# VHH binders against Rho GTPase-activating protein gacW (gacW): the designs that were tried, part 37

Target 1, 182 residues: Rho GTPase-activating protein gacW (gacW), of Dictyostelium discoideum (Social amoeba) (q54g18r699to880)
Amino acid sequence: VTLTDKAQINASTIELPPLVSRSIDLLMEQGISSVGIFRTCASATALKKIKTRFEAGEDIDLKAENVDVDTVAGVLKSYFRELPNPIFPENLHEYFFQAMRQSSNEEIIQSLKDIIDQLSPLECKMIKKLFHLLHLISLEKDVNMMSPENIAICWAPTFFRSFASELLPINSFMIVNYFDIF
Below, E stands for the ipSAE of ESMFold2; O stands for the ipSAE of OpenDDE; V2 stands for 0.75 times the mean of E and O plus 0.25 times the DockQ between their complexes.

## First folded at step 22 (VHH; framework vhh_7ubx_2)

Design g48 (from v1 with A33F; at its last fold request DockQ between E and O 0.81; V2 from the best seeds 0.00; counts 0 for: pae E 3.1 > 2, framework grips)
Fold by OpenDDE, fold request of step 23:
Structure g48 (fold): chain B 182 residues (1-182), chain A 117 residues (1-117)
Amino acid sequence: as target 1 above (182 residues)
Amino acid sequence: QVQLVESGGGLVQPGGSLRLSCAASGFTFSSYFMTWVRQAPGKGPEWIAVITSGGSTYRDDSTKGRFTISRDNAKNTLYLQMTSLKPEDTALYYCAKGLYWEYEDYRGPGTQVTVSS
Protein backbone atom coordinates (compact mmCIF):
# COMPACT_ATOMS: atom_id res chain seq x y z
CA VAL B 1 0.00 0.00 0.00
CA THR B 2 1.48 3.30 -1.12
CA LEU B 3 1.56 6.46 0.97
CA THR B 4 -1.18 7.80 -1.26
CA ASP B 5 -3.30 4.81 -0.48
CA LYS B 6 -2.67 5.32 3.23
CA ALA B 7 -3.91 8.87 3.01
CA GLN B 8 -7.04 7.89 1.14
CA ILE B 9 -8.08 4.93 3.23
CA ASN B 10 -9.74 5.62 6.52
CA ALA B 11 -8.66 2.96 8.98
CA SER B 12 -12.13 2.96 10.52
CA THR B 13 -13.62 1.76 7.26
CA ILE B 14 -11.13 -1.03 6.81
CA GLU B 15 -12.67 -4.38 7.48
CA LEU B 16 -10.51 -7.10 8.94
CA PRO B 17 -10.75 -10.58 7.57
CA PRO B 18 -13.52 -12.39 9.44
CA LEU B 19 -11.05 -15.06 10.53
CA VAL B 20 -8.89 -12.44 12.21
CA SER B 21 -11.60 -10.26 13.74
CA ARG B 22 -13.81 -13.08 14.99
CA SER B 23 -10.92 -15.14 16.30
CA ILE B 24 -9.42 -12.24 18.23
CA ASP B 25 -12.81 -11.22 19.61
CA LEU B 26 -13.49 -14.72 20.86
CA LEU B 27 -10.05 -15.04 22.40
CA MET B 28 -10.43 -11.69 24.14
CA GLU B 29 -13.64 -12.97 25.62
CA GLN B 30 -12.76 -16.58 26.41
CA GLY B 31 -9.06 -17.18 25.82
CA ILE B 32 -7.24 -14.69 28.04
CA SER B 33 -7.03 -17.02 31.04
CA SER B 34 -6.57 -20.24 29.10
CA VAL B 35 -3.49 -22.10 30.31
CA GLY B 36 -0.84 -22.21 27.62
CA ILE B 37 -2.80 -20.21 25.07
CA PHE B 38 -0.88 -20.14 21.75
CA ARG B 39 1.70 -22.54 23.23
CA THR B 40 -0.59 -25.52 23.45
CA CYS B 41 -1.80 -26.13 19.95
CA ALA B 42 -5.04 -27.77 19.03
CA SER B 43 -5.13 -30.88 16.93
CA ALA B 44 -4.40 -30.42 13.27
CA THR B 45 -7.78 -31.90 12.44
CA ALA B 46 -9.71 -29.44 14.57
CA LEU B 47 -7.73 -26.51 13.24
CA LYS B 48 -8.21 -27.56 9.63
CA LYS B 49 -11.96 -27.88 10.04
CA ILE B 50 -12.42 -24.36 11.31
CA LYS B 51 -9.90 -22.85 8.94
CA THR B 52 -11.55 -24.50 5.96
CA ARG B 53 -14.91 -23.08 6.96
CA PHE B 54 -13.51 -19.56 7.22
CA GLU B 55 -11.79 -19.92 3.88
CA ALA B 56 -15.06 -21.02 2.35
CA GLY B 57 -16.63 -17.78 3.53
CA GLU B 58 -18.87 -19.46 6.04
CA ASP B 59 -20.44 -17.27 8.69
CA ILE B 60 -19.10 -19.08 11.72
CA ASP B 61 -20.28 -18.22 15.19
CA LEU B 62 -17.32 -19.47 17.17
CA LYS B 63 -18.95 -18.75 20.50
CA ALA B 64 -22.28 -20.34 19.70
CA GLU B 65 -20.51 -23.42 18.40
CA ASN B 66 -18.31 -23.62 21.51
CA VAL B 67 -15.17 -23.84 19.46
CA ASP B 68 -12.18 -24.56 21.67
CA VAL B 69 -10.00 -21.54 22.35
CA ASP B 70 -6.84 -23.45 21.43
CA THR B 71 -8.36 -24.23 18.07
CA VAL B 72 -9.28 -20.60 17.54
CA ALA B 73 -5.82 -19.52 18.64
CA GLY B 74 -4.28 -21.99 16.23
CA VAL B 75 -6.42 -20.77 13.36
CA LEU B 76 -5.50 -17.18 14.10
CA LYS B 77 -1.78 -17.87 14.29
CA SER B 78 -1.85 -20.04 11.17
CA TYR B 79 -3.44 -17.20 9.22
CA PHE B 80 -0.54 -14.89 9.91
CA ARG B 81 2.05 -17.64 9.57
CA GLU B 82 0.79 -18.55 6.12
CA LEU B 83 0.82 -15.03 4.76
CA PRO B 84 3.15 -14.70 1.79
CA ASN B 85 4.99 -11.95 3.66
CA PRO B 86 5.34 -11.46 7.39
CA ILE B 87 2.81 -9.10 8.92
CA PHE B 88 5.79 -6.97 9.81
CA PRO B 89 7.21 -6.42 6.34
CA GLU B 90 10.78 -7.55 5.91
CA ASN B 91 11.92 -4.08 4.93
CA LEU B 92 11.00 -2.91 8.44
CA HIS B 93 12.90 -5.60 10.32
CA GLU B 94 16.05 -3.49 10.39
CA TYR B 95 14.22 -0.82 12.33
CA PHE B 96 13.28 -3.31 15.01
CA PHE B 97 16.96 -4.01 15.48
CA GLN B 98 17.61 -0.29 15.71
CA ALA B 99 14.86 0.04 18.28
CA MET B 100 16.61 -2.55 20.43
CA ARG B 101 19.75 -0.42 20.45
CA GLN B 102 18.08 2.61 21.99
CA SER B 103 19.26 3.80 25.41
CA SER B 104 15.90 4.21 27.11
CA ASN B 105 12.47 2.65 27.11
CA GLU B 106 11.04 5.93 25.91
CA GLU B 107 13.31 5.90 22.90
CA ILE B 108 12.49 2.28 22.17
CA ILE B 109 8.79 3.05 22.34
CA GLN B 110 9.17 6.01 20.00
CA SER B 111 11.11 3.89 17.55
CA LEU B 112 8.41 1.26 17.62
CA LYS B 113 5.72 3.87 17.06
CA ASP B 114 7.59 5.03 14.02
CA ILE B 115 7.71 1.49 12.71
CA ILE B 116 4.00 0.96 13.25
CA ASP B 117 3.32 4.17 11.34
CA GLN B 118 4.99 2.58 8.32
CA LEU B 119 2.48 -0.24 8.15
CA SER B 120 -0.43 -0.20 5.75
CA PRO B 121 -3.78 0.72 7.25
CA LEU B 122 -4.89 -2.90 7.18
CA GLU B 123 -1.64 -4.19 8.64
CA CYS B 124 -1.77 -1.55 11.33
CA LYS B 125 -5.33 -2.39 12.26
CA MET B 126 -4.61 -6.11 12.42
CA ILE B 127 -1.42 -5.67 14.42
CA LYS B 128 -3.03 -3.29 16.87
CA LYS B 129 -5.90 -5.66 17.54
CA LEU B 130 -3.60 -8.66 17.78
CA PHE B 131 -1.14 -7.05 20.16
CA HIS B 132 -4.01 -5.86 22.31
CA LEU B 133 -4.99 -9.50 22.69
CA LEU B 134 -1.41 -10.55 23.39
CA HIS B 135 -1.05 -7.82 25.98
CA LEU B 136 -4.22 -8.89 27.76
CA ILE B 137 -3.00 -12.47 27.77
CA SER B 138 0.31 -11.37 29.29
CA LEU B 139 -1.50 -9.61 32.12
CA GLU B 140 -2.94 -12.97 33.15
CA LYS B 141 0.42 -14.74 33.11
CA ASP B 142 -0.01 -16.01 36.67
CA VAL B 143 -3.12 -17.85 35.57
CA ASN B 144 -2.44 -18.83 31.97
CA MET B 145 1.33 -19.34 32.41
CA MET B 146 2.00 -17.19 29.37
CA SER B 147 4.54 -14.51 30.13
CA PRO B 148 5.36 -11.91 27.48
CA GLU B 149 8.44 -13.97 26.65
CA ASN B 150 6.42 -17.15 26.33
CA ILE B 151 3.96 -15.40 24.06
CA ALA B 152 6.80 -13.97 22.00
CA ILE B 153 8.27 -17.45 21.56
CA CYS B 154 4.99 -18.46 19.99
CA TRP B 155 4.65 -15.45 17.70
CA ALA B 156 8.13 -14.21 16.83
CA PRO B 157 8.58 -16.68 13.95
CA THR B 158 5.33 -15.41 12.48
CA PHE B 159 6.19 -11.76 12.95
CA PHE B 160 9.84 -11.77 11.99
CA ARG B 161 10.45 -15.04 10.13
CA SER B 162 14.22 -15.63 9.99
CA PHE B 163 14.90 -13.04 12.70
CA ALA B 164 12.54 -14.58 15.24
CA SER B 165 15.24 -15.40 17.79
CA GLU B 166 17.11 -12.12 17.48
CA LEU B 167 13.98 -10.01 17.76
CA LEU B 168 12.40 -12.05 20.55
CA PRO B 169 13.24 -9.40 23.19
CA ILE B 170 11.67 -6.53 21.26
CA ASN B 171 8.62 -8.67 20.54
CA SER B 172 8.22 -9.27 24.26
CA PHE B 173 8.74 -5.57 24.90
CA MET B 174 5.99 -4.70 22.42
CA ILE B 175 3.57 -6.97 24.23
CA VAL B 176 4.36 -5.46 27.63
CA ASN B 177 4.25 -1.85 26.46
CA TYR B 178 1.22 -2.18 24.22
CA PHE B 179 -0.60 0.92 25.44
CA ASP B 180 2.44 3.14 25.07
CA ILE B 181 3.19 1.91 21.56
CA PHE B 182 -0.24 1.54 20.04
CA GLN A 1 19.32 -29.76 4.66
CA VAL A 2 18.28 -29.49 8.27
CA GLN A 3 18.40 -32.83 10.01
CA LEU A 4 17.30 -33.49 13.55
CA VAL A 5 17.23 -36.91 15.13
CA GLU A 6 15.78 -37.42 18.58
CA SER A 7 16.64 -40.36 20.81
CA GLY A 8 16.41 -41.53 24.40
CA GLY A 9 12.71 -42.06 24.65
CA GLY A 10 11.10 -45.15 26.09
CA LEU A 11 8.78 -46.61 28.65
CA VAL A 12 9.29 -45.48 32.24
CA GLN A 13 7.37 -45.69 35.47
CA PRO A 14 5.95 -42.63 37.16
CA GLY A 15 8.68 -40.83 39.07
CA GLY A 16 11.30 -42.09 36.67
CA SER A 17 13.85 -40.17 34.66
CA LEU A 18 14.86 -39.98 31.01
CA ARG A 19 17.44 -38.04 29.11
CA LEU A 20 16.56 -37.19 25.55
CA SER A 21 19.10 -36.28 22.93
CA CYS A 22 18.79 -34.51 19.62
CA ALA A 23 21.53 -34.82 17.05
CA ALA A 24 21.59 -31.85 14.71
CA SER A 25 23.16 -31.49 11.29
CA GLY A 26 22.80 -29.45 8.13
CA PHE A 27 23.12 -26.08 9.85
CA THR A 28 25.42 -24.20 12.22
CA PHE A 29 23.99 -25.61 15.42
CA SER A 30 25.82 -23.24 17.76
CA SER A 31 24.28 -20.19 16.09
CA TYR A 32 20.67 -21.14 16.65
CA PHE A 33 18.17 -21.34 19.41
CA MET A 34 16.80 -24.80 19.92
CA THR A 35 13.43 -25.95 21.17
CA TRP A 36 11.98 -29.08 22.69
CA VAL A 37 8.41 -29.79 21.71
CA ARG A 38 6.01 -32.52 22.67
CA GLN A 39 2.76 -33.78 21.27
CA ALA A 40 0.40 -35.86 23.33
CA PRO A 41 -2.12 -38.19 21.73
CA GLY A 42 -5.03 -36.32 20.22
CA LYS A 43 -3.42 -32.96 20.89
CA GLY A 44 -1.30 -30.55 18.93
CA PRO A 45 2.32 -29.79 19.58
CA GLU A 46 3.45 -27.57 22.44
CA TRP A 47 6.87 -26.15 23.12
CA ILE A 48 8.20 -26.99 26.55
CA ALA A 49 11.73 -25.59 26.58
CA VAL A 50 13.88 -23.20 24.57
CA ILE A 51 17.60 -22.64 24.82
CA THR A 52 19.38 -19.71 23.22
CA SER A 53 22.64 -19.90 21.35
CA GLY A 54 24.24 -18.42 24.46
CA GLY A 55 22.73 -20.98 26.79
CA SER A 56 19.88 -19.00 28.33
CA THR A 57 16.66 -20.91 28.72
CA TYR A 58 12.93 -20.42 28.55
CA ARG A 59 10.67 -23.05 30.02
CA ASP A 60 7.01 -23.63 30.56
CA ASP A 61 5.97 -23.55 34.18
CA SER A 62 4.49 -27.03 34.16
CA THR A 63 7.87 -28.65 33.54
CA LYS A 64 10.33 -26.08 34.96
CA GLY A 65 11.01 -27.99 38.12
CA ARG A 66 11.40 -31.34 36.42
CA PHE A 67 12.86 -30.78 32.96
CA THR A 68 16.19 -29.23 32.06
CA ILE A 69 17.24 -28.22 28.58
CA SER A 70 20.92 -28.06 27.69
CA ARG A 71 23.20 -28.20 24.69
CA ASP A 72 26.65 -29.33 23.64
CA ASN A 73 27.71 -27.24 20.70
CA ALA A 74 30.86 -29.28 20.15
CA LYS A 75 28.71 -32.34 19.58
CA ASN A 76 25.85 -30.54 17.84
CA THR A 77 23.54 -32.11 20.37
CA LEU A 78 20.55 -30.84 22.32
CA TYR A 79 19.47 -32.51 25.56
CA LEU A 80 16.37 -32.71 27.68
CA GLN A 81 16.81 -34.14 31.14
CA MET A 82 13.46 -35.25 32.47
CA THR A 83 12.88 -36.18 36.10
CA SER A 84 9.86 -37.03 38.21
CA LEU A 85 8.01 -38.10 35.11
CA LYS A 86 4.23 -38.27 35.19
CA PRO A 87 1.70 -40.09 33.04
CA GLU A 88 0.66 -36.75 31.56
CA ASP A 89 4.19 -36.39 30.19
CA THR A 90 3.43 -39.21 27.76
CA ALA A 91 4.01 -37.78 24.31
CA LEU A 92 6.10 -37.75 21.21
CA TYR A 93 9.02 -35.43 21.90
CA TYR A 94 10.50 -33.35 19.09
CA CYS A 95 13.58 -31.27 18.71
CA ALA A 96 13.17 -28.11 16.63
CA LYS A 97 15.57 -25.68 15.01
CA GLY A 98 15.29 -22.18 16.41
CA LEU A 99 11.83 -21.11 17.42
CA TYR A 100 10.31 -22.82 14.41
CA TRP A 101 8.74 -25.58 16.46
CA GLU A 102 5.43 -25.34 14.62
CA TYR A 103 7.05 -26.10 11.29
CA GLU A 104 7.40 -29.77 10.49
CA ASP A 105 10.38 -29.13 8.27
CA TYR A 106 12.32 -27.85 11.26
CA ARG A 107 11.57 -30.77 13.57
CA GLY A 108 12.84 -34.30 13.82
CA PRO A 109 10.69 -37.37 13.61
CA GLY A 110 10.46 -37.44 17.39
CA THR A 111 11.10 -39.93 20.16
CA GLN A 112 8.28 -41.55 22.07
CA VAL A 113 8.11 -41.13 25.83
CA THR A 114 5.57 -43.24 27.67
CA VAL A 115 5.06 -42.91 31.39
CA SER A 116 2.99 -45.74 32.79
CA SER A 117 2.83 -48.07 35.77
Scores: ipSAE 0.890, ipTM 0.941, lowest interface PAE 0.5, mean pLDDT 94
Fold by ESMFold2, fold request of step 23:
Structure g48 (fold): chain B 182 residues (1-182), chain A 117 residues (1-117)
Amino acid sequence: as target 1 above (182 residues)
Amino acid sequence: QVQLVESGGGLVQPGGSLRLSCAASGFTFSSYFMTWVRQAPGKGPEWIAVITSGGSTYRDDSTKGRFTISRDNAKNTLYLQMTSLKPEDTALYYCAKGLYWEYEDYRGPGTQVTVSS
């Protein structure tokens, strides 16, 4: 096996934080058809209660406790919002801008894949699972009212921590083209 | 340094209309997306409409086109035209700088809209 193969194998064995994996799993099962998912937030009190338990190391069975979709969506989003560094830090933003200026979708997709491959193995695994969820939500926009653009609006400050207007179409493009990029 | 001040809220009958305003200062208003957000009693916030610096808009389709966002860059003012108001639209309405609608530092104090007969 090559070094690249070993890195890919190691990434497949990395454990996701329970907050991330449990939340995404619940949302994949119960959240895809939820109207306004990520656009409508749960109360701060509900979010804090669940977040505090995860941060204390508890692996909450969100399904068994019947935690509602908006609370789960909120805790998932809060995890990424509260990372010490954003998942797409500022030193990558110019690479994202350059990628979107390519002449064809094929070139754009390849450039974005190259940027995603620069993330740590854990970050890459989290983002692959997260963008899979976001892609699935976008496919059900007629039911959940969440177009790729609406989903991108909800996540852009969390992913990039930037006011740059160009990041919205980048975010939307990655959601739509999930299977080609991730 | 960012200052956002909402106005135009009040009590309105079901089926009525209101126009909300947001006066902005402390940043180059014309360069940023702007967002309208609402928060009903006992609920978390939700964004309703976004307008780009160039005037393109994104909105929550579940309001069925009843809400229209607009901006006047010469006056540094954001607007929300609301029509066919329903009791479920009762909420505190905020404007937000950019897409930072979840961040209190980038929102105004809000204006109350109450829809009741």
Scores: ipSAE 0.442, ipTM 0.777, lowest interface PAE 3.1, mean pLDDT 88
ESMFold2, look of step 22: ipSAE 0.292; ipTM 0.693
ESMFold2 (binder alone), look of step 22: mean pLDDT 82; pTM 0.817
OpenDDE, look of step 22: ipSAE 0.829; ipTM 0.915
ESMFold2, fold request of step 23: ipSAE 0.412, 0.171; ipTM 0.770, 0.600
ESMFold2 (binder alone), fold request of step 23: mean pLDDT 82, 82, 82; pTM 0.826, 0.819, 0.818
OpenDDE, fold request of step 23: ipSAE 0.884, 0.768; ipTM 0.940, 0.888

